VH-VL binders against Regulator of G protein signaling loco (loco). Designs and how they scored, part 11

Target 1, 177 residues: Regulator of G protein signaling loco (loco), of Drosophila melanogaster (Fruit fly) (q9vcx1r247to423)
Amino acid sequence: AALECRVIVGYLGTIEMPKQISHSSKLQTVRSCIRKLRQEKRQPTIVLMCITPDSLSLQSSSGGVLATYSSARLNFVSSSSESENRFFGLVTSAVHNTQIEEEYEPSAGSAAAAGHISISHSCHVFVIDTKLIEHAQHLQRAHEFRLQCTRDPISNLCLEFPNNSEYVVNLVRSMYT

## First folded at step 8 (VH-VL; framework fv_tezepelumab)

Design b59 (from A5 with heavy chain G33Y)
Fold by ESMFold2-Fast, scan of step 8:
Structure b59 (fold): chain C 177 residues (1-177), chain A 124 residues (1-124), chain B 108 residues (1-108)
Amino acid sequence: as target 1 above (177 residues)
Amino acid sequence: QMQLVESGGGVVQPGRSLRLSCAASGFTFSDYYMHWVRQAPGKGLEWVAVIWYDGSNKHYADSVKGRFTITRDNSKNTLNLQMNSLRAEDTAVYYCARDSEYIFTDYGYYMDVWGQGTMVTVSS
Amino acid sequence: SYVLTQPPSVSVAPGQTARITCGGNNIGSKSVHWYQQKPGQAPVLVVYDDSDRPSWIPERFSGSNSGNTATLTISRGEAGDEADYYCQVWDSSSDHVVFGGGTKLTVL
């Protein structure tokens, strides 16, 4: 059977990050995004999050797919602070390929038009709140998304997820209980 | 522009009851947790009670538990505090205040919008 | 019950930095919020979540919180800063909002 972790989260919103940021500034940027969206004081949207080794998908309480991110696009995940275990930010990346028409020299041979690659980063902010989860449990399908990970049948431990999905699963599990 | 206006304060004898009301305007009242906070003359702030956005949960200070009841009517944008068995120690200005983080009922509560307060005096 | 301790008064000269402390057991694990109250007026939120400010509060107001002490810092003190200042936390173990006793700031 495939590894799968399902959880109810509250979604606060998404903020586009600067095109280029240092690796060391990602934590600070995520914390800034969390604070900014919390300041908007909007009611979180209930989202059903499903994590597998290959992807992370977000579903509405009625089961419609809102977004899907391959595990390769999961760039960074962190809570708002070491002492605050309620909010987290998930950074996803998207690669955009652009083509520029250029003059080709006769000796270019197999050279093609010049291509440009740009990468965008988005920080998605979520909350894991026991009261939100209890409220959500009465919604269609949400009761199926209590934190549940594939278990080792002998030790009853959640199995380790590979790839970037591992970081998200570990954070979610640490925040849930 | 967000506004909270308290009413219902006055002078009342010990052992009697009084009901305070708070009228909210300029924001979606039903989206926010609401608080009552009081301040005795010349003293500091003392938290009284909080009520969830939908009225489903409430918390009270130990000094008022069993005597005061916080309620809300989202259809009328009003917050209420029913104060029973009043004591001299309940003499204070009572403020209603909006919780700025309506989802943090078991984490950080704090208040960003305050009314001007209504004076409750419990004496003979 | 959880207790927050503030000095009863702090004085600062105009243009100098005032620091108001809020002591609490392991307060660094909680979110601290600060209110300003002028005579005859309702409290006003000046700092929330340890160090964030409402957009209408001047940059010279800042906060920090670690270990057993949270601090409200008011740079370039002005006469208009004279007020009582209260720190506040939520104590999840008792389900209580807890206020400090208040600090009177004088600018002279």
Scores: ipSAE 0.006, ipTM 0.491, lowest interface PAE 12.9, mean pLDDT 81

Design b60 (from A5 with heavy chain G33W)
Fold by ESMFold2-Fast, scan of step 8:
Structure b60 (fold): chain C 177 residues (1-177), chain A 124 residues (1-124), chain B 108 residues (1-108)
Amino acid sequence: as target 1 above (177 residues)
Amino acid sequence: QMQLVESGGGVVQPGRSLRLSCAASGFTFSDYWMHWVRQAPGKGLEWVAVIWYDGSNKHYADSVKGRFTITRDNSKNTLNLQMNSLRAEDTAVYYCARDSEYIFTDYGYYMDVWGQGTMVTVSS
Amino acid sequence: SYVLTQPPSVSVAPGQTARITCGGNNIGSKSVHWYQQKPGQAPVLVVYDDSDRPSWIPERFSGSNSGNTATLTISRGEAGDEADYYCQVWDSSSDHVVFGGGTKLTVL
């Protein structure tokens, strides 16, 4: 059977990032996106995040797939800088080929351009639901999403209901390194 | 140390205008939504307006909509309230207040830092 | 428009528990916040998100919120607790902050 990890998180929204970003600026951009969406004070959409080696998908409580990102599109993941560790951002990339000039251009002294590869980046912002702290609440939410709870014997909490964003960030990193 | 200081209050006649300012210090002003809340003499608190961290959205109480304009200047750490067409019932102490963070349906907007207030009296 | 109802006054003896109620239609589905205001002073946040306290507020202050009533509870009342207390919610349907009418707490 395929390896699959599932976590329940709140989805706050997506922000388009600059088309080309360096790895050194990604963390700053993610933190900026988290700050912006936090301060819009939108109600988060509760989603099931399904993580496999091939893809990351977001599902509704009815099991409908809201979004799917192949592993090749998963660029960066980071938690927020605040001490609560409640937020994280997931950066996805999409490669777009620009229109290629197909007609012969007269040879006058301009350089011919065949086209460019354009890379877009989107930052998806998520939050941990800190109000679900008891195992009984986890079991009830799991039933609503039609999933099986994996109990952590140390905390006696379901692994599908993380208590901080660093857990989810590490889970994603371990899958897509 | 987080501080908000209001200024610009005074005595004005009905139908006139007045501009209130609030100077913020001790926190990153540009990271927070800001509110104006007023209190008429001997009465309770009444919410007036809110402005988003970047000024991109604003909400007003029905009693002031169309007459008051909330603005901010993040480069100067200042919040402003332009009050036009003032009425006797606008007489109150005006407080500026910093908004809390809200993200879940179960968590709401609240004000964790308040200024000392500035008195506006509208009388003939 | 959404309305919050508070009793105008509550009295408590020193050392006894004061309870200040805040009534609102289905208020248990909203987050309730509480402010203390002493004469001539700005309001001070004492309870937020129904039951949480700022770190500088004594544990004697607590809150609850269920059904149509939220309650601010002040245990072991002290003279320094005399103030007006206001409950507050955010009404997402109107994008408005709503305050209760206030309750004057007397400790005597």
Scores: ipSAE 0.006, ipTM 0.553, lowest interface PAE 10.3, mean pLDDT 82

Design b61 (from A5 with heavy chain Y32W)
Fold by ESMFold2-Fast, scan of step 8:
Structure b61 (fold): chain C 177 residues (1-177), chain A 124 residues (1-124), chain B 108 residues (1-108)
Amino acid sequence: as target 1 above (177 residues)
Amino acid sequence: QMQLVESGGGVVQPGRSLRLSCAASGFTFSDWGMHWVRQAPGKGLEWVAVIWYDGSNKHYADSVKGRFTITRDNSKNTLNLQMNSLRAEDTAVYYCARDSEYIFTDYGYYMDVWGQGTMVTVSS
Amino acid sequence: SYVLTQPPSVSVAPGQTARITCGGNNIGSKSVHWYQQKPGQAPVLVVYDDSDRPSWIPERFSGSNSGNTATLTISRGEAGDEADYYCQVWDSSSDHVVFGGGTKLTVL
C-alpha cells in the first residue's frame, strides 16, 4: 500500500495566520507562532503524526483521528531557527466559501464571485522530545515509534512522497539526526 | 555563514553627530528585525534601539529617544544608526544584532547573531 | 521601568555546577534569554526562551524560569566558561529590551 512515516510529537496548538502575508514573511511568521505558543507554557498533547504521499494526520494514543490534512493543504514547514531543532511549525491552507448575496441579483456576478472564496492559513506547532516519546510507549522501544519511512539508501530521500509531504518528512527526519 | 560588520565609529566632540552602519551577509536581511546594543567601557550591556524587518516600526531606549534614529536599507543589506547631540555617556562599543522574532508579537525579543562592535568615544 | 537583578560574581570549581540567577518581578511570565561575553569579544547567545539552546552550545548549559527567578545552570564547569553572563527579557509594557547587570563567572 502507500508508504507511511510515523512519529510521536507533542502538539502545542494552532494559530490562525494573518490574511495577507507574503511568501517571504512565512518563515518569520512561523517562528513567531512557535514562540507565542511556547510562551503559554501549556503541557503538550502527545500525538502520533502519520505522513503519507496523500495526507498528514494526527492521531491520539488511543488511535482516534484528531485532524487530517491532504498533502495539497501542506503549505510550509520550518523549525524555529536553523540552529533550533526541537520545535517546528506546519502551515496548512483551507478554502472557505462565503456568500455575500442572499437574494437573486442578475447583475451581481463579479461582486458575488469576489465574496465566494477566501483562503486561510493556520500554523500548527509541535515539539520533538525524548521524554514525550518515552511517556507514550511504556513497554515498547522508543525507536519503534520514531520515524518509519522508506528511504533511498544512496540519496537518503523518501521514496514515493509528493514534494509537500516529502518536505515535512525531511524536516522531522533532520530533527532526529 | 551569517555575519554582521559594524563601521563608522570614532572620536567625536560632545554635541556633534556620528553615523554608524552595519553590513549584513549570509542571511536574508529583509526578513529580520535588527537591534543596536551598546556597552560602555567596563560596564554592562545596554539596549539602544530596534527596527522592524520592513522599517515600519521602531523603538528606542529612553536615554537616546529624540537624539538617535535607527534606519535600514534592505536593498543594500545595511542597518544604520544616526547619533545626534552626542554626550559623554554615549561613549561605548556599539553592536548591531539580529532579532530572532518580531512579526506576530510586533517586536523582537532576543538577539542571535552579533557583530564585533565599533567604538564610539565622545570626548573634548 | 522593569529591572533585572543578577549577582555581580559567582565562583565554581572545575567539574562542579555553576548557577547564575536573574531576579525580576513575575519574571516567570516572561521569556528569559542568556548571553555569554568573554573579554574583548561580542556577546554570544547561550540560552533562549528560558531553557532552549542554540545547536552549537554544549548541553551542559541549561536554563529555568519560574516565579520571580530565572536561573542559568552550567554543569561540569570548565576554564573556558569564565565570562560575564547577562540575562535579558522583552518588557511588553514599555516595548524595551531589558538586560541584567551581568555576572562574572570565575572557574577556580
Scores: ipSAE 0.007, ipTM 0.511, lowest interface PAE 10.9, mean pLDDT 79

Design b62 (from A5 with heavy chain T28D)
Fold by ESMFold2-Fast, scan of step 8:
Structure b62 (fold): chain C 177 residues (1-177), chain A 124 residues (1-124), chain B 108 residues (1-108)
Amino acid sequence: as target 1 above (177 residues)
Amino acid sequence: QMQLVESGGGVVQPGRSLRLSCAASGFDFSDYGMHWVRQAPGKGLEWVAVIWYDGSNKHYADSVKGRFTITRDNSKNTLNLQMNSLRAEDTAVYYCARDSEYIFTDYGYYMDVWGQGTMVTVSS
Amino acid sequence: SYVLTQPPSVSVAPGQTARITCGGNNIGSKSVHWYQQKPGQAPVLVVYDDSDRPSWIPERFSGSNSGNTATLTISRGEAGDEADYYCQVWDSSSDHVVFGGGTKLTVL
């Protein structure tokens, strides 16, 4: 029932996406980001990707933490193509609230917002390489996170909640082969 | 199912003008850059022009720069090519094509969806 | 301006492998795309970003790109593969799309 995965990947880069990025076009957006960063022909940076129920972190080969994303920020993940499944993109989101609450001024004590809420999206692109997979052979296997059905005690309705980290683990696990 | 349909081709005399249009359907037109590519009878493909998804940036082949103008109307899902000062060398089938990139800030620089083309003949 | 060089024609026997080359100065640093064009029809994208393929294109179409030469490889050639094939790059120094001159593939 625990979700934990460690994998060695090549990191190609990150593209900061426009705020107006379409929810219905996430797959297309990820594939475009993969294409763009592959076209730069930059040498990938070898990183260790560690995925837990709480977060996804990227660590350098020397063990330093390069980036950490909470599980709640994992928005979408997909590979570049179904026929050559060597590249994948991970979309993370962050909410920025520019509203300022001034509790000690009467005009600012209302529920009205003085600023704007904005959302940023970043697409991070990675590659799975045969040589990188060889290095990952010494890593422990991830345990599959079981989908859970939670039942409301009052209404007795059953709800299933997929874990965002589970999607990333499942994609990465499939790319080991 | 994505489709591009060109129109406006025909026979024109040298030095005259012609306007080509391309109607897009089956995809979100405003999310993609668009290209015009031509092919003279019996010859290879020659790139003509490209326009960004919002119309803010354009590039032209040297042979048409200053004579042709690429524009788009996202409210009508339409791409246009205004061709002025036409020469016999402009005789070709003109294709509109969708840029591959679904990123609002850049071009993919290759074409994944093509129209069937419209013939432009420049003759006396 | 940047120039792509293709052989004018290539022939292949049915069931054999055809290789169409695209030569360009340091082309391995660029992304190469390939189009198929049958007589009287619009071009069709068959390979993009050197080696990727649209989902509706058969896996027997593949590509490579290194050094000064990119190659489109068509394995198990079929009569339906007869067409003109064009390579294409984006030249960032001139802000131009550049096409090769085209290669006519004959299967027989």
Scores: ipSAE 0.012, ipTM 0.558, lowest interface PAE 8.7, mean pLDDT 78

Design b63 (from A5 with heavy chain W52S)
Fold by ESMFold2-Fast, scan of step 8:
Structure b63 (fold): chain C 177 residues (1-177), chain A 124 residues (1-124), chain B 108 residues (1-108)
Amino acid sequence: as target 1 above (177 residues)
Amino acid sequence: QMQLVESGGGVVQPGRSLRLSCAASGFTFSDYGMHWVRQAPGKGLEWVAVISYDGSNKHYADSVKGRFTITRDNSKNTLNLQMNSLRAEDTAVYYCARDSEYIFTDYGYYMDVWGQGTMVTVSS
Amino acid sequence: SYVLTQPPSVSVAPGQTARITCGGNNIGSKSVHWYQQKPGQAPVLVVYDDSDRPSWIPERFSGSNSGNTATLTISRGEAGDEADYYCQVWDSSSDHVVFGGGTKLTVL
């Protein structure tokens, strides 16, 4: 059977990151992106995040695919270490030919030097909504997204409705190297 | 180990100039915006100025605009405040402080690392 | 210009909860940060983004922000909590950092 994990999360938005983000600075950059979108105090968009070894996709309740990121584009994932352990960020990369504007997947450690190729980074920010584990909200969301609960044997909680961001961060890391 | 050390404070006469410096260590200075905040004797905190990580954006309190200039030298991990046309009302302890924001043009808007302050006294 | 209003002083008995308020027009739409300052020392950040704490700050410190009032809550008050407390926001309309006038907390 194919390995697939599905989790309900709130989507806060995406920030294009400055060029030349070093590997050692990605954690701090993600935390800054999380903070910036939290400051806007806008309601999150509830989405289904589907995680497979090949890709990570975001789906609406109607089944529409909002975004898909191949595993090669998944650069970094981390939580913010905030008080409630609710927020996490996902960094994706894309390589562009500056002369023909064609997007393609980057090689590990590849960098634009001659100026006719460039690498862009985006940070996508998500939140775990603890209200989604409440009976009424849980049932409504499970129905809308056509989900069946996978029960954790220890906590007896539905894995599709996680109660902290570190669980989702670990899922993403486990799928991608 | 993150540290900010202010210097350059002293006693000056009204109308004169003074330059404050702040030396940063223990973090990548060029990744953060920086603030100057002052506190008059026995009074509360008053914000003075902020500069972005790359020096391209600056904002000033109305009370100092046109008289004070905030600058930074990322190669030396140093923040500066040039204070011209000093007034008695500028008498205060001046703190440098690190902005919470990392490598963006926008500021994080709070200060997580503070120096110990340097005293500026403007008197005749 | 945007103004933040704090009570000039608050007293709390040892072991009890202190609450320091910060009033501002529609302050709930802004992010509020709190600093502690002891005599002769630089300010120390104790709460940021309304309710988050730096890792070195005890869990006794918490914050909230809604409507026209933000609140810093210090549970199980201790003598070492005696200090001036300042709230702070960024006012995007003026591009200015704004501090409250400060509240002196006395544990007696």
Scores: ipSAE 0.044, ipTM 0.634, lowest interface PAE 6.2, mean pLDDT 84

Design b64 (from A5 with heavy chain Y53F)
Fold by ESMFold2-Fast, scan of step 8:
Structure b64 (fold): chain C 177 residues (1-177), chain A 124 residues (1-124), chain B 108 residues (1-108)
Amino acid sequence: as target 1 above (177 residues)
Amino acid sequence: QMQLVESGGGVVQPGRSLRLSCAASGFTFSDYGMHWVRQAPGKGLEWVAVIWFDGSNKHYADSVKGRFTITRDNSKNTLNLQMNSLRAEDTAVYYCARDSEYIFTDYGYYMDVWGQGTMVTVSS
Amino acid sequence: SYVLTQPPSVSVAPGQTARITCGGNNIGSKSVHWYQQKPGQAPVLVVYDDSDRPSWIPERFSGSNSGNTATLTISRGEAGDEADYYCQVWDSSSDHVVFGGGTKLTVL
């Protein structure tokens, strides 16, 4: 059976990128997004991040699915190296197929554009905090009904309580690379 | 290997115009906002202008607004400052600097890469 | 326009701690950045976002920001730290970068 890892994290927000992100600049993008959302000083939303080989999903503490990203949409993940290792960002991509006929006034016999393919990127920022993890454990009653990450070959489910963002970044990278 | 090199400075008479240029290398120029900062001889740093990564938005210090124009050419990795109606108080070393904010312009502008500056002297 | 106030000069003995202040109304609600400038050279970023450092800047440099005062702290001062230091914020209400007047640090 496929392994599913679940990690408890705080969600700070999502920033939609004004342009397509180049591969060489993704680390700088994540750092900028972490910085921008930290400056808002918003209270994090506790979420359960569910990681499988095919997808990454975010769930509320009550089990409702908030978002799902297929492995093909997971573009980049990194923590900030400049601060305490508590924050990380996840860059997702989405493919858009749009019509641009409104911008084009064709003359008789000229070809009209039927559509264009564009790629957008979003950066989702998360935080690891032992206080948030303790609160999430209490809400989910994880202490009472513990699900633990196991490296036994016969187990296909684990629940992680990370102490830093680099652990989660490595977990995500190991699943999708 | 990130580098900014200013050029175009010199001596100019009051009321005339001068154009400064800044050549960027060693990073993806089109991903960053850019600043001009000046410093009069023996005085402190004074911010002049900023331009967004794509050139779509600009902000100017009140002292130069209406006289100076900041532009960029992302295809040539070049930042420019067109200075019109120059005054004695515009005499300064002009620095080109990269904005810290990657592709955003609304939070915490600070400058992490600086050029060596080019001297502009407004004198008759 | 928003104004940042720095003392014009600060002196420190070798091996001792220098503290350079930057005053501004509710400056603790803004992000403060610090630059070092040596004679004839361009400014160099030494502290950003109140307390973070570029990886090439020694841990002797630190910052804090609360209320109406931000502070640059340079521990174990050495002759190479002699320079002018400038604090800087982005004022979102005016869309302006604001610099302090600068502080000359002397190590005696």
Scores: ipSAE 0.044, ipTM 0.609, lowest interface PAE 5.8, mean pLDDT 80

Design b65 (from A5 with heavy chain D54E)
Fold by ESMFold2-Fast, scan of step 8:
Formats: sequence, C-alpha cells, structure tokens
Structure b65 (fold): chain C 177 residues (1-177), chain A 124 residues (1-124), chain B 108 residues (1-108)
Amino acid sequence: as target 1 above (177 residues)
Amino acid sequence: QMQLVESGGGVVQPGRSLRLSCAASGFTFSDYGMHWVRQAPGKGLEWVAVIWYEGSNKHYADSVKGRFTITRDNSKNTLNLQMNSLRAEDTAVYYCARDSEYIFTDYGYYMDVWGQGTMVTVSS
Amino acid sequence: SYVLTQPPSVSVAPGQTARITCGGNNIGSKSVHWYQQKPGQAPVLVVYDDSDRPSWIPERFSGSNSGNTATLTISRGEAGDEADYYCQVWDSSSDHVVFGGGTKLTVL
C-alpha cells in the first residue's frame, strides 16, 4: 500500500515568519512561535495530519481537506524542547512572484520590487496529546486512531519516509508512545 | 494507584507564615499541572493557585496574590504552597489536586485527582 | 471577574432525574466540569469537558453546556448521590479557575 503516516493532532495556529531568517535561527524562531501560541490559550482545532513522501495534508474530522503542502514546501520541523515534546512547529515555505497589495503604495524602485520572486515562511504549531483524542471523540471530531504509519509486513515496524516528509514523520513518531 | 498527600497544616496566628506540601505518587508528576484549592468550614470550594508542569507558569486567585507562592520540585514529586501574611479568612481545608492539562489553552483545566486535604486554622 | 451561579439546593425523588444548573455569561463557549463532594471527603470529578465522564463514574451522570447555562443531569437518582455538587470553568480572560457556589442535592 502507499507509504503514509496518519496522526491526530491539535492545531493551535499559524504565525508568519520574518522574510529574511537564517537557517541557524529557525529553531529559536519556531520555539518562539510555539510559546506565543501556547500563551494565547485558545482551544486547539482537531485535525488529521496525513504525511506521504510527496505531501503533508491537514484534514478535518469529516475528511475535508483544510490544507495541503508539497514535501518541497516542508522547510523545518522542531519541538519546543527535549524535555517537553508535546508541542511542535512546522515551517512551510511558499514562493510568490510579483505581488502588490491594493494598500501598498510603491516608493522609488517599486517596479523592480514588483518583479521580484519572494519566499514566505509560516510556522504552524501543533500539539500531540492522548487526551485530545478523548475530547475529539466526544465531539465526534476525531477518527478512531492516534497514530497509524505504514509498517513493514515482516517486522511490523513503521517504515522510514524519504524526502522532507521523513523529518516530520520521525518527530511525530517520537512524540507518541 | 494515583495518590496525593498534603502536609504542613496546623494552627497559626494572624500575620504569620505556613508552608504546605503535597507528595505525589502513582503517576508521572512532571507531566501535570498542579492546583491548590481550599474550602472554609461550611463553605464552598475556592481556587487558590495553579502551577504548570514546567514550573514557570503560575496563576493565583486575587485573594491570595502577593501573599502566597506556589512552587514544585519535579525531582522529588512535590508541590508546595508558601503562605505569608495569613488572615483569619485563610482558614480552610487546603486540597492539592492534579490538573488534567493536556495543553496550554482553555481546554482541560480541571482536577481529576485530589488529596484528602490538610486543615489550616488562622486564629489568635 | 467571571461568576458561576448555582441554585443552593435541588431535591429529587428516588429513581427520578435530578438537574443541577450552572449559569454564566456565555458559558457555552467554555468547558464546564462538575465535582461531587460528600461530607468530610475530598471532591470527586464526575463530569468533565461539558459531558465526558471518568470511567469510574456511573453512566447515570451526564452533562450539557449551551448558551448561558450548563446542566449536570443525574438519572435514576439514588440515596448515594446525595452530596454537594460544584461546577467549574477556566476563565481565560483572567487566567483563573472559577467554581460555582455549590448545590446540595437531597434524595427523597
């Protein structure tokens, strides 16, 4: 069957990251995003996260697709800390070519800026917790599983994923026991 | 078996200090937020304070803010409440309770495991 | 400051359904939890997250929460259900746990 990992997670929100951010500062930025969204104390949205070698999609409990990211857009993933691994941030990238908002008034050089390719980064914050499944099942908003990944038929161990998807799958698997 | 055992209660004069402790067993203490809840004789439940499982985030009832300090020692599975400037209205049974915290949102701030309580009497 | 209002007492005949209300401004947007307390004992969680029940609590206990009123429902009332019942929420605006004043349930 197709290589796939499905996991129920709680979604806390998304924060747009600075346009220019070094690779060395991504970990600290992700941890900052996790801290900020945790402090907002909002109810998490229950979503099914489906990871394949080619994409990561977020689905509602009814199966509707809320978002899809190609594996090429999966830029970085990390938990808040080694001692606490229930929360994680996923950074996705998006390429924009020539975009001007109606509220934007270009200064000198705006014509050149309008022709530039820009890359945006978004940090999506999730939580993995067994009690979310209990709550979601009560609200009829979750599937009857916690974590299901494609397994080797002989060893019954979860298979490794290729590409950028492997980073997300490995982090998620480490958080479920 | 999950258990919480409070200690440190007693009779104390107004204006004095008292330190309550709560010993946890039968579950991974460091995975849970912890609450102190009190109940004056013949009265209802009154929330006192909460401390998150990390120990850095704390919240207090307005009636005790600035006088009480909640702390925890995850290496010893203990929760503490330092009570300063005690008043007659602080007289109550003090319960230690485990938070059902799964996340740092409004979801699931309730208490699923309770101790039997320790009596604090503030009188002259 | 957020306030939860409960009736001070409710009576139910054995075998009948008791309903204990908990009033609060827009309480339906919050998660409501319920505790049972018998004389000289610590409180016991009986309903959490509006309508979920711990595995050790009989299915006769249920809850609902909508608009400005949450309700604890105890079906087929028994003498052993006689106790004080408290509703509770977390108020995110103040970062406080808020308890209702309590309701004494009498079965007879």
Scores: ipSAE 0.005, ipTM 0.481, lowest interface PAE 13.2, mean pLDDT 80

Design b66 (from A5 with heavy chain N57E)
Fold by ESMFold2-Fast, scan of step 8:
Structure b66 (fold): chain C 177 residues (1-177), chain A 124 residues (1-124), chain B 108 residues (1-108)
Amino acid sequence: as target 1 above (177 residues)
Amino acid sequence: QMQLVESGGGVVQPGRSLRLSCAASGFTFSDYGMHWVRQAPGKGLEWVAVIWYDGSEKHYADSVKGRFTITRDNSKNTLNLQMNSLRAEDTAVYYCARDSEYIFTDYGYYMDVWGQGTMVTVSS
Amino acid sequence: SYVLTQPPSVSVAPGQTARITCGGNNIGSKSVHWYQQKPGQAPVLVVYDDSDRPSWIPERFSGSNSGNTATLTISRGEAGDEADYYCQVWDSSSDHVVFGGGTKLTVL
């Protein structure tokens, strides 16, 4: 479990991208996804995010795995620009490969099989719930997820209960870039 | 700079048709949904219609549904509003406005860039 | 259909705080946006998503939204703030943009 980080975050939802996301548009796309899911004003689903060099996974309090993304699928991560610094987005990619046979025209007469590769992108939006730092709720969530707190020697805060989104963004970036 | 310029307004008799156009510049038009909003003289803002970034979805105010058609041409950076069966109550300044949202499966639902408006007068 | 209610007018003294309300059934479950319109001009977005501001709008403009009332707050009121102000939501049940009736702000 060397090089494993675990953090408790709220999950707001996932937005499937209607178009391929270019490198230059990723930051704007993440911020737009965060804004859209915040507009829904739904209660976040509390999840355990497990970050390893090979993958990022989301787990329920029962230990069930809700999603797993290999390191190759982790495309981009960024915080919201809001003053509260509570939200962040994670962009994952998936590769789809379809073999297509071209039909020939009678006058030209040929058939060919062509590979079609498409890439889809999804933006997953998360929120830091700062009230989880309160002693009673902190203990409740730790108990539910069966985790021990790792205290940061500088801040003396529990690393599994971060107080801002930039902390989590930096963890993900350090693991996969 | 980001700019929207409306055209096609004028004076028209009840029951006739008119087509408004909006030319966009300074941003990637095909990445944004677009709205039409109108304002009758001395009255408040009234939403008319919206079209998704690729033209696949459209929504209309109840007062214009079945009479107005919103379209776009992304190759020309142009938004259009075809107005049929015009009534005196359609008299207003018509604004073209950019939806706040960038290439999503839906809209951002507010307008961050507005044109200067074009006047439509329906009078006999 | 969903309705937003604004007072027709609000007055504020120079340097004081103006508050413009926008009433709607359970409006706190929706995102509220605010526009400023000066005579003969197009509307300008001043607050979006309840409390966020475009980068070109001064920090003295702020917003809040809870329960049945959203509020646009303009601190340190200036003569240049005189305008009509409109609140707006997206009503997902009808797929409609809804505007309030507008509030005329006068700086006296």
Scores: ipSAE 0.032, ipTM 0.626, lowest interface PAE 6.1, mean pLDDT 83

